# VH-VL binders against Late embryogenesis abundant protein 31 (RAB28), part 4

Target 1, 262 residues: Late embryogenesis abundant protein 31 (RAB28), of Arabidopsis thaliana (Mouse-ear cress) (q9lj97)
Amino acid sequence: MSQEEQPKRPQEPVTYGDVFEVSGELADKPIAPEDANMMQAAETRVFGHTQKGGAAAVMQSAATANKRGGFVHPGDTTDLAAERGVTVAQTDVPGARVTTEFVGGQVVGQYVEPRPVATAAAMEAEVVGLSLQSAITIGEALEATVQTAGNKPVDQSDAAAIQAAEVRACGTNVIAPGGIAASAQSAANHNATIDRDEDKIKLIDVLAGATGKLAADKAVTRQDAEGVVSAELRNNPNLSTHPGGVAASITAAARLNERADI
Key: E = the ipSAE of ESMFold2; O = the ipSAE of OpenDDE; V2 = 0.75 times the mean of E and O plus 0.25 times the DockQ between their complexes.

## First folded at step 1 (VH-VL)

Design d08 (framework fv_daxdilimab; at its last look DockQ between E and O 0.23; V2 from the best seeds 0.00; counts 0 for: pae E 8.1 > 2, placed apart)
Fold by OpenDDE, look of step 2:
Structure d08 (fold): chain C 262 residues (1-262), chain A 117 residues (1-117), chain B 110 residues (1-110)
Amino acid sequence: as target 1 above (262 residues)
Amino acid sequence: QVQLQQSGAEVKKPGASVKVSCKASGYSFTSYGISWVRQAPGQGLEWMGWISVYNGNTNYAQKLQGRVTMTIDTSTSTAYMELRSLRSDDTAVYYCARLRGTYFDLWGRGTLVTVSS
Amino acid sequence: QSALTQPASVSGSPGQSITISCTGTSSDVGAYNYVSWYQQHPGKAPKLMIYEVSNRPSGVSNRFSGSKSGNTASLTISGLQAEDEADYYCSSYTSSSTWVFGGGTKVTVL
């Protein structure tokens, strides 16, 4: 009767940082059962069901592991989830529906569902000010970043990504005084001297009205996205892009443009 | 104490201009934006616009475009809102509020502006 | 900018739970998790009660909670108290980098 090796109790809890691209205090927090339940409920409300391999499923698995390890107990919730909530939001963009999942204000999942550009969706997209007929521009993608990461403090990786985006939009390597890139860099530098995140300059402060701040603009291409991603990665000590951040937004725009054959 | 101190009540005639001040204290003035919200007597809140204290960028409500100007003085940690070509329907309490990303977490006590012939 | 839609009034007895709805569009409430709620007592400035759909600022009672589904955000006040009698306004950031307020809801404690 072969003694079924009891699955080795994890020596360490599964944290948000282990399974998601999150930063700050959340990254070090063990995933709790109630957090997972909240995400499951949120997904169910939005999708009608939990997503296979989605954030809720991942969180449930992690929470279960943590329970087995004795790191969390049934009914436990992280302070950040309790304070800032677990939410799932959907945004319709021309040709697609973007679903973003948040824990404590940080993006933990993003899904893009292609939608046929039906005439009715065109009307809804007009309401969102995104002309269905026009390719998403770099400026528009930058503004869209406010939707997913507007309250994120500006850091060096953000500034680098924004600079890369501006360079590609304008076709020049010259940083314009008072431009978005310059503003972002200044914000990042300022934020580095500030201890409290709440007192830091946020992406919304820099990227609001980005379309009007660029000297030139163009439709986002895959190459543009790659360049911006590269810039963000090179300036992120974690070698990751921020979910819902600048690079992510540009990448999403590029993908949408490709699908629309624009 | 963290606060926004607004200027006193104003009485103006139609066609005149009013400039309301909002002095910030107790926090880093340059770290936050300022938004202006007004409330007519017995009515709801109406967003007027916001200004970035960091870069001076502004965005105004469409209804007020051309009549409103928001400015900042970083040396005195003061925000200003000027409303021109005043009308009777501009009679309201005007609030300045600290913009923290996507919400307003600190409010002034309000400034009553009365427009009367 | 079209105001967010709120009920004009909501009432409840002490100890009850009440919910205030705030309905917007796919360009504001439905677009972002940037809904905030403000409490206003007569003759007073608005006070932030909830930010980003469900977050409570320091000093706000845990009796206040927020949620969102689709284009509708909700503020729930549990264990209703006399001091909760006030006007409540929802607000949302918009895709135009602007803010829109709801029409306000008068909460009466019976």
Scores: ipSAE 0.018, ipTM 0.551, lowest interface PAE 5.8, mean pLDDT 86
Fold by ESMFold2-Fast, scan of step 1:
Structure d08 (fold): chain C 262 residues (1-262), chain A 117 residues (1-117), chain B 110 residues (1-110)
Amino acid sequence: as target 1 above (262 residues)
Amino acid sequence: QVQLQQSGAEVKKPGASVKVSCKASGYSFTSYGISWVRQAPGQGLEWMGWISVYNGNTNYAQKLQGRVTMTIDTSTSTAYMELRSLRSDDTAVYYCARLRGTYFDLWGRGTLVTVSS
Amino acid sequence: QSALTQPASVSGSPGQSITISCTGTSSDVGAYNYVSWYQQHPGKAPKLMIYEVSNRPSGVSNRFSGSKSGNTASLTISGLQAEDEADYYCSSYTSSSTWVFGGGTKVTVL
């Protein structure tokens, strides 16, 4: 008989410094399960999910390995994470939204989301004193659709309207991978293969949390509403819009924003 | 027959983790979300979180952020809820429920999780 | 999140009508027409009775009806029967894309 075994070697914990560009005391600390859980919670707060390729996924893998090696126990947290926290912060800069992830005050992850260059509409809003907080935004109007049509099965006209809304919000013809428009298109395609309406994916599955899922947002204008209405109409076999649907919500927002300006 | 079948009762020590399963049958699994709702003895219903089977989006109750993870195995039509760092006040019956748009129309029978020393 | 406000108990005699209130805020009950009601008998899972404020699923008696005004939703049970004795919970979707349940109301049939 032959054996392809190696003699037992001392195992070392996976530390912060092994997987992140950190320094000082934190670099030498084994990644603990509660540190990873805190980062997962923070990412879910900011992104609506754990970020693919983000710090939480790395930390969960490291903490699991450290538990198996006996270096940490379930519920353990590092002193620095407990004392200074695990945080995710977003900062808007010209042309981008920057999301930075911290453990114990040190950066463990950073993402840059491109944003459109300032538009004529944004410049005009500054001149007239409009603020995004005072006006109903495209994301807010999309979320409002949940109130009136959340249980409606997603169809191709809904997907087209949502795509038009995202394009107008972001100021580009590029749809974000995994974004709201991509989700709506996928849902409409899936629903086309389903026989029973009750088994189809609903608008709430796509539009819940829309304000947090858009890469950029803006106050709804009449021109935005016209574009969304047009998209919904041209993708509906009967050339009509759904009462209480996406086009109706965007149109209502545009009207309310015009009245608020007076 | 449309049904959600949950795993059996669990007894855990404080600090342990529990993973409850919920196997769906009789409907298009990807077309509905799954929520988890718990109920401590003699207390009311408490929503824990939701997962969209279709796109994997999750949203958890603020109180449970960092301790709960909801996952799906589409090959077996099974949803999972894992709760970590268990405390005695996590003792409850844990229900999975099908989220149909905005409401819970189909419920599992519940899984009793007891956390004691 | 804080639970939606329901009375702890409501009682009635057979054949009478009772109403259970469910009060929230402008970020849940007041914001959305997505209020549902659930009936729970001791030792059993909850059962959907009303969805989207006033709709009944198939198999639920028309003795059960729902309504909403402002931040308050209501469940009314007419023609009260012994089998209606149970705990009742309201639930609402919220502006945080979460769900919140009411504290529950024990219905006693005298």
Scores: ipSAE 0.080, ipTM 0.567, lowest interface PAE 5.8, mean pLDDT 82
Fold by ESMFold2, look of step 2:
Structure d08 (fold): chain C 262 residues (1-262), chain A 117 residues (1-117), chain B 110 residues (1-110)
Amino acid sequence: as target 1 above (262 residues)
Amino acid sequence: QVQLQQSGAEVKKPGASVKVSCKASGYSFTSYGISWVRQAPGQGLEWMGWISVYNGNTNYAQKLQGRVTMTIDTSTSTAYMELRSLRSDDTAVYYCARLRGTYFDLWGRGTLVTVSS
Amino acid sequence: QSALTQPASVSGSPGQSITISCTGTSSDVGAYNYVSWYQQHPGKAPKLMIYEVSNRPSGVSNRFSGSKSGNTASLTISGLQAEDEADYYCSSYTSSSTWVFGGGTKVTVL
């Protein structure tokens, strides 16, 4: 069955919800010209150029259409983009670099590029056209967080994200005693009593060796990333994820796995 | 004073085991990891492994997997490294170091272990 | 797992600047900003000089500086002094959740 609403009204503004999988207040906001300029600048800072067919290009097209329709003016910025910002973050996972783009704390783009590999075996495989990449597991993505945020003090949002990841990896809703989620929650509670960040328990103390400490593991899926992101967001007073943190690493792994047809 | 105090020098025969101690003082022992690094005569530093004092998690260098065990005793603020099945090329100075995130900011003075027949 | 590559020795006259290179791979130096440098005088334990590529701990002279480009990190000692004569090691966190050291560089003050 088909439910199509025939347009009988003047053209509406192009909103973030029309072009990106975003929710809440942002989804209803018209894409503004300065939002697009901010994303272009962020992409250029990270990639050295605007990404072809990427979030900045989509936002520029939408902002142009909105200007032509009279819904926005040059120099306009949405309040959420001005208040919470536009961010491009990169993280490395085994065999790839993943870039995540945010507007107002919500993901609007993800990009994967192969990470340079210096081993002779990897170079031989590239010559033959064989990919050495395998599915990135939840445990491996958690360990990747050590690489991007290992020196970060553990807080409540980290503990929530780690718990969501462990539950999904193990396929149970039960928090294992002595598991990484239990350790992360205990570390967050301990750190609340410590004044100096340098004396706090760090993500590396909890996440190192995560693949060996999970009762079970699985390849990261988009659904897993959604659950982990949701947990981190709900437990961060700023209602955002931590750049290079647990949710970012899980999301990057999910995107890589989708590209690898796994 | 903030320091790591290591046990004294050891002389061992091939095939024996050695257990080196590392006692922390002057800081919160459970807030940091302890890493072990060795240095053979005339050679560079070689990372052996790490133990989280917070939860006992360990990670060992692949070369030493199966021969090394790192443990802690929080009641005495002491870390231990045991190396089994000693060979003459295990002769080295063994350092303990405090791991602050991703770097080693406090080092013990080292323990010389000599393996000779 | 293999050592990071450092020159075996570097020398300079008092007051000069010297630079020690530390070359790794895309799985260590190239992957992370978790490169650190250690000074070791004969018979002594290593001492942290630089962490996270370019940061100095308290008590380390501002004559020591660090940088990184691609797979290569560098330690620069400006205003070389007799006390700087020592062995210097770089280290990096790796994608295998381990640490690796460079082979060491003997600095000689002529």
Scores: ipSAE 0.026, ipTM 0.505, lowest interface PAE 8.1, mean pLDDT 81
ESMFold2 (binder alone), look of step 2: mean pLDDT 94; pTM 0.958

Design d09 (framework fv_daxdilimab)
Fold by ESMFold2-Fast, scan of step 1:
Structure d09 (fold): chain C 262 residues (1-262), chain A 122 residues (1-122), chain B 110 residues (1-110)
Amino acid sequence: as target 1 above (262 residues)
Amino acid sequence: QVQLQQSGAEVKKPGASVKVSCKASGYTFTDYGISWVRQAPGQGLEWMGWISAYNGHTNYAQKLQGRVTMTIDTSTSTAYMELRSLRSDDTAVYYCARTVRYSSSPRYFDLWGRGTLVTVSS
Amino acid sequence: QSALTQPASVSGSPGQSITISCTGTSSDVGGYNYVSWYQQHPGKAPKLMIYDVSNRPSGVSNRFSGSKSGNTASLTISGLQAEDEADYYCSSFTSSSTLVFGGGTKVTVL
């Protein structure tokens, strides 16, 4: 006799702010079924399955409760998820692999896995270990992208993210002639005319030595990461960021900087 | 029948206010929003703003912020648009339109009212 | 006034195909896949023809199709018919969570 004993409908929707540490407009939005489906798809793309205890599981539970309560319907998507996307990104930084889950450019989940160090990388890890007293810079985060996505062909979303990173690093609204952003735009334009992926210009060709190519550099902040994520999302037809790409690397750097500052 | 029924034509003096109504029928009112779109004689369409019938959340076009108010009465499935400090260039046909993706932002209009002519003359 | 740029007029003969462009910026047409198209006959309310760039509502002829490339969305009418003579408006979602319209295009069937 289950139908006669159905519980009362909830009086309020489950919002993003109820289950995640998010701010602004997103915090007040009811979690919608399509948001949850997009996160599940993104987690499957990155992990090969829906991550146990990850954002997708939380969002599916919340969306189900919201559907039951009549606050959302099966095909609904929140505006911020539709506009800025639902993404899962991985990046390798010295000593760790960071996987970050986003809705609307804000972090809803993060996984950090320590990685062993032993070779020329051990020398760099010691330099980074001594530099744990200083924050990771935008240039350093761009160079880290070479480790996670160096062989990816440069497309327009990469070029937009790199441009946002350079503008934020330099504190100007104009990119440098012959700089990293200009090189990325050139690579994306060239790659649009090339049929074979193996013949395209790769992220390593643009981002290697990024720290030396920027006119100025700065510690990555959460605001910097949000700007770079937004640029990459807006320039991708699927409204998503590339796993291990520029946005992922900048976001990982911002989070590591927050931990180091405490 | 699924329809939006608008109030009748209005004639107002400059400086007055006008309140247009839009009564929905044939569907679950709270599943959608209502947008207001106006069209001056011989001119194009101009979006004025929308209201979610689910929670009453509003978002107005920047040009009209401070002059327009949109409200709903869920008991009568009716939306209202009030425009204050009327000028002669507010003369237009005012449409209400059922707006898909009611939860937080308007996306598109799949059902339109027949329009209400508001004439502002001195 | 109009935020999105459309040609003022487009004409064609019956049976031909015509295309109407709708150009915005990365903060509207280029930034989101939420472009809709509306048909308006004189003295009538607008009618939805295309939503979310390329989707047709039930009851809209498959002669109408939508697409987008970069900052420009397009409405194509194939097999042009006399009843297609109307004004056509594009609309797009914006980064401010608002909607904006194009200036409108008058389609004339010769």
Scores: ipSAE 0.000, ipTM 0.385, lowest interface PAE 19.0, mean pLDDT 81

Design d10 (framework fv_daxdilimab)
Fold by ESMFold2-Fast, scan of step 1:
Structure d10 (fold): chain C 262 residues (1-262), chain A 120 residues (1-120), chain B 110 residues (1-110)
Amino acid sequence: as target 1 above (262 residues)
Amino acid sequence: QVQLQQSGAEVKKPGASVKVSCKASGYTFTSYGISWVRQAPGQGLEWMGWINAYNGNTNYAQKLQGRVTMTIDTSTSTAYMELRSLRSDDTAVYYCARPIYTSGKAFDIWGRGTLVTVSS
Amino acid sequence: QSALTQPASVSGSPGQSITISCTGTSSDVGTYNYVSWYQQHPGKAPKLMIYEVTNRPSGVSNRFSGSKSGNTASLTISGLQAEDEADYYCSSYTSSSTYVFGGGTKVTVL
């Protein structure tokens, strides 16, 4: 459980926003010892050690300073870290391995490790990679949904579509605990218990900054759009997609990318 | 219709025990055994053991021998799996599953899974 | 380590056929005709696709077929579709009357 302590003196705690490029509620949270411990454990699992200058090292230093200042206690965890997790994800892309570190669904670290491939394959992969960077990505299409349906309360249909989008973007089969899909599922479950639509979590709350919240990204293909549409349809009681919703945005992106690459 | 209904998610401290339930419906409980299979986050499937629902005889995976116990309650058509001396690497989704027929060696009916989180 | 060896990933385009291998030993896959295959979508329980090497349960598409030669079993998915994108696990009965699983194969539909 995380606790927020008031300063006993004029000094202030070290917050996430002081050391990382994060926004919203997380930015104002003092870095807690258990958050740092979770990141250190995650880095050790993935790298075999704590990364020099990585998020875990920064978080441990900040948490130690916050304990010394009396702002947090040894067992404290921030609400966002407890609810959405502290995760480290690795994704292999053409010519590189990308490792992304998350707290509460927001990126706090990212490392790119070049990977050797066969000469012909390396050239083809780099050409494909450059082409994909010019196309509309899954993360960009998810952000576009904020413009068309940002005020829509998140439901199970939206959560399913977002999950399909994330697994396709990242090339993984499991939902990341701190990822955008996990946030959407949590929002849909929460909203099921809320009576007033104006009090529900909206798509903008989940999808804003989607490109930065995904562990990996890729150009939207027709096949990606078909998968996302199918997921949204199967989880909607009326077997329909929401106009301007996730499936609609992914489909539009696929069509634009197709016209460029015929 | 044939269903296996599992108990809800649990959070435990290292060293504690967890007992997961699996309530069967839609078939004769004593005619089929129940297997338990777990899956750590982002990892593959691991078979834990089997219980015969007629006589209560069990067969456990060697790795778990000595800290797992499987039981049945025929009056409620419920199977139980208790795991003791929990470690952080026991964090997993735990499934119960029924074989495709009485002597079958494949599992066609699965519970939805029970997430057990072991953390300090 | 998993007891049965599967490739970590296999990819294909819609309409293509792909094959996933599952290699064991003479004390499991090589001796017994009790090889099964499971499909798992993110956040879901596994679904039985093939049992006893070649048999399909009711409701499983005939695009899925299984075979075995020596210590290696194979799952073939013909006419690949977007919804086939999932993890696939093989399993075998053993000479000690236990079950073992493969490490899993991620199927990506391009």
Scores: ipSAE 0.000, ipTM 0.348, lowest interface PAE 28.0, mean pLDDT 80

Design d11 (framework fv_daxdilimab)
Fold by ESMFold2-Fast, scan of step 1:
Structure d11 (fold): chain C 262 residues (1-262), chain A 120 residues (1-120), chain B 110 residues (1-110)
Amino acid sequence: as target 1 above (262 residues)
Amino acid sequence: QVQLQQSGAEVKKPGASVKVSCKASGYIFTSYGISWVRQAPGQGLEWMGWISAYNGNTNYAQKLQGRVTMTIDTSTSTAYMELRSLRSDDTAVYYCAKYRGSTWGAFDIWGRGTLVTVSS
Amino acid sequence: QSALTQPASVSGSPGQSITISCTGTSSDVGGYDYVSWYQQHPGKAPKLMIYDVSKRPSGVSNRFSGSKSGNTASLTISGLQAEDEADYYCSSYTSSSTLVFGGGTKVTVL
């Protein structure tokens, strides 16, 4: 065998901003080993393995370099990852499956996999004014959550995210009586009294047919996604979003809509 | 014990409608969605749609959209499935089935089935 | 016609193992871990045997097991017994938020 050169210790830590397009406080943070472990666990839950070219591989490499440099220690977690979470979301939208990866509420990775749709579904989409490349609406993103988290018991974080989505879709500061947000809040309150998860009301019970249940709808913007993510994070005891949940679906829609504009 | 009791067999003429009932007992009715599945004589299972027992939200198979309506009556713990504009090829045993809970599309409790015969 | 492809029939002798395949697309079986299997005896309602690809409900024999690889899910019955003779159906969630069934497989115990 040939002799291999031993890697040298880095002089400076590899930060989030060095490897990802993130801003604010997160950009300056050295990537820590437990941040990387959390992302790897999230990718394994969503993909069944660590995704090639996903954020987990980048973060593991960066965390390993930071450990060698003495900037972080095994078991370290950045405050933002601990407080605001590390999540991977997988959302089906017309013509594609979008996987979005987050640290501290900011996108660190996104993978778009084109997916075929049935001819009948394509015809129906055209008739209702939808095409595979048109802007995704808030109602459509909410319905997409059924695909990724339909069996999730509704909790207060889901109810808060759905309320933020309805308010943004309808342009009001008051939710509709008997609307989707009111239904979600009722479901979350009911579920708080139920012991077994399998007996709880699920996201599908609230979100199926969301496009038809909203008083108004609109294309998802980045600002919409930020509001929904914030609502879900603030109402979760772990200060995290659920992989494949409401915030994840709205964020994926916003990312796809941004590409349509640029 | 947990069970779903369906209404009795029906004979209808083409163009008529049929409404099958499914009465739940032994569990919290509003906690579990109900699907309707039919089976033509000697044929396989065909999913028709589901309804949330919590809020009545529905999702129907596209083939049946516009002809099927599913409803719930929380006061009697009963789900209903109405199929309109009946044709001979709607002759089937119609089942209601309860979701298992945390499992999408898994039906742990089934009704015994209601035979609907459509003939002239 | 069924959306998911199953063999029409499978046969085996008592004590043998048999496997039933259920093939779909990336928009159903391949896309989600929401695959269920049902057993149906003549004149009876279906009975849930497997859910979430590989999980067994309480009361279902451990002779029944499920798995999935790509777009194909499989039900395996080990130690085949006379009472296993029945029709077996797979089902899957779809990207349209609907459910689809396989065409069914008749298991015959020789």
Scores: ipSAE 0.037, ipTM 0.524, lowest interface PAE 7.6, mean pLDDT 82

Design m04 (framework fv_masavibart)
Fold by ESMFold2-Fast, scan of step 1:
Formats: structure tokens, sequence, C-alpha cells
Structure m04 (fold): chain C 262 residues (1-262), chain A 122 residues (1-122), chain B 110 residues (1-110)
């Protein structure tokens, strides 16, 4: 029996560039356990707890996969994290709070939390306990992926993430015939036979108008994000998520929704 | 039984082009990153290029960037190296090699071909 | 051209142990656990002897072992045999999907 017919272990380390929009030397660094611990500590310092679906959760998942694959060991720290640190900073701007997460001086997460403006309407809404911002839905998060990864060719990991998102949005265990998940699966299968990237079906071709294509929709929860991330990771041969892809967009939506509720 | 067989080497003048091929058998070619590594006569190993399992990502040593192009045809189980603007310092035995791990590029070379000699001289 | 530093030669007698060092920087050997070692007999293609710093492929003798401390990886060959006489090259992942090789060490079995 060949090795491809054996139960698979992680085949490639999950690097910073696999899960975050980073460049240079950091992009190629495997995420190490101590890097993840440092981010968790930084998030706890800023938020009073570790945010599920944030950078710390992504890094912990990646570091665990890397340990399982034998690519890193407990106590390992990347040189850039040790040299330049792991930090979380908050900046208030008119109308929003911006939380930025850094590893080695590069942004690995940036979350914008809209805040009520100091108007009479905003003040009245606060007094009666009403929120002026709406929770981000699964369909809206899928549409947001068009902005960050619209030109990415659809592969099997994208199709799996989209399927997980659709079943969570609709509360079913089966995808709808002719729905977005079925379209994503068809696109991934088609793209597997195409050699030229420019000829492949892109995420924009599948996800544009996703809110109108879902039979039902709901606000993104942390558990929804965890399910989508898990589906994308399990169905990628390299056990990685695409920066700005489906899992990243659903994770960002879950985090924004949690902060809006707190 | 894994086999890699290089071909296309020969004697060429500086400034000319040459295309190397590597025919792969005995493994699922589409699932592995592939490498070109060269060795000048009497010298050590030098990494030249790597290509991902699906051909979407390609990386080159600084000494060959802009002159060499790595490519693959997964339907034919064949790896290629297009060498343009050849220089005398490109004279070497060129090996193709297979990655040890599925879907990875840039790591371990578990099987190597026999090599093909490229001589660039005037 | 080589980026990793190896001694040019090392020698030993049958039955002895020898160690070959491979020194890089924090951006290759020191920054990753992706060190490999290759054996090359004259006129032959290289053979993978060690990967992931210390792991052996199927069919490689347990006389070959690898380790790493900081920016230096080491290959140790115990119970030297005449057929171990060869050139040995270390290699490390160097980031950005780049590979770097050591300059090579000629092992002579006396």
Amino acid sequence: as target 1 above (262 residues)
Amino acid sequence: QVQLVESGGGVVQPGRSLRLSCAASGFTFRSYGMYWVRQAPGKGLEWVAVISYDGSNKYYADSVKGRFTISRDNSKNTLYLQMNSLRTEDTAVYYCAKDLTYYRSGSYLDYWGQGTLVTVSS
Amino acid sequence: QSALTQPASVSGSPGQSITISCTGTSSDVGGYNYVSWYQQHPGKAPKLMIYDVSKRPSGVSNRFSGSKSGNTASLTISGLQSEDEADYYCSSYAGSNNLVFGGGTKLTVL
C-alpha cells in the first residue's frame, strides 16, 4: 500500500502565510506553540479573556496541527515572535474601535467594531438598550469573501468551507441542490481538470449574491466559525486556511458579532 | 518503485536556450512538489527551482531567476526546466527530485533522477 | 555556492563514530525543524539519509542519527563501515519555499 492510501497526518506545516495576510520571512514561518501562547496572553490582557475565533484561536489550532505533524515542539517560538514580540493594540477612531494584532511587527488580525456616534439618535438607542449595528450573517460573511479572495480559484477546501457555512445557515445536514455549496463543489471539481488559473472558476463566481442564494441565514456565532475553519482545514491537503478566504471571513464576522453583544 | 529519468542535456553556447525534461513513474506525480538541483563538476549541490504539486507556485534560486522557468504536466507525469540566456557558470549535472511529503514544496528530496549534464561553453 | 557551513572533510576508522556539523543562521537551521542530510557516492545521485532533523527514511541504517542545537545541525554515523565513504550534504528550509544546501563534507574511512 502506497503512503497516499494510508491515514494522513498533516503534510506541511501551517505557516503564518497560510492563515494570515503577512509577507516576507514571517509568511514562511511555521506557527509555533509559544507564539500562540503569547497571542493568547495578549488577547486576555486586552479583552479580559481569550476570544474564540480570534488570532490566538487560529494560532493555537495551527500550532497544535504543527506539533501533531512533528514540525514544532512544545516551547518552540519563532525567531520573529521572540525578537519583535506578539502584541494586541486598540485604537479608537471616530465611529469605530480598531483592534490590531501583531506578530513580529506585522498585522495578523485587524477588527473594526463600529461604535455609536455621539448623536441624539445614538444616545437614545443606548439609553433604551438598542444596538445601532446589525449582526453579520453567514451569507454576508460569504459575500465579504468576494472582496478579500474573489479572484481565488475554487478548490476542495473552499467547497468544504462553503458547505459547512450553508448547512449552519440553513440548520440542515445536507446541502441544497443548486445552492451555493453545490455550485462550489461543481466549481472545485471543474477546476481540478483545468491547468490555467485564469480559466478556473473563481470564488466571486460562486459567492456573489450568497445572501440571496441561501434558503435561510443567521448571525455568525463562534461555533459556526469553528465548524467552517475545521471543514476548510480538514479538506486542504496542506492542512491550512487561505488568508482572506471563507474561514477567515466567517471568523472575522463571528468575532465582530461577539464584541457587539458584549 | 519510484523512478525519475532526466533528459535534454547537452552542449550549448552561452546565450542559447535548452529545455530539460524529467519523466516520473511509480508514484502519484500530481500529489508531490518537484525540484531541480544542480551540481557543477567537482562542486556541491545547489538548489535551482521548486514547483508545487499543482504547478501554481514556483520558486527559484537567485542565480537563475528571470532566466529559468520550471513547469510540469501532470497528465504526462513530466517535469520541465526551460533554461534561457545560459552562462558558462550554469554548467552542471541537473537532477530532478521528488518531495518526501504530499502537497509540500521546499522541503525534503527523497528520490532523485540519474541527472543530465548541461555544458555551456564557447 | 553554498549557504550552510560544513567541514570540508572528516575521517574515521571502521567501527568508530564521526560527527559532521552544519551551521546556518536563525533564518534557516535555527528557525525551522526542516533539516535533511544526503549521502552521495562518486558518480551517483544523492540519497536522503535524515529528514526532520533526526528522522530516518525506511531502509536507512540506525547507525545514522541527526540532531540540532541552535543554529547547528549534526549528522552522526556510528560503527563506521567502508561503504559509508561518500560526500555528505546538509540542507535546510530557508523560508519563502527556498532550500539551501551545505558545502558538503567528504567522509574518508581509513
Scores: ipSAE 0.000, ipTM 0.381, lowest interface PAE 21.4, mean pLDDT 79

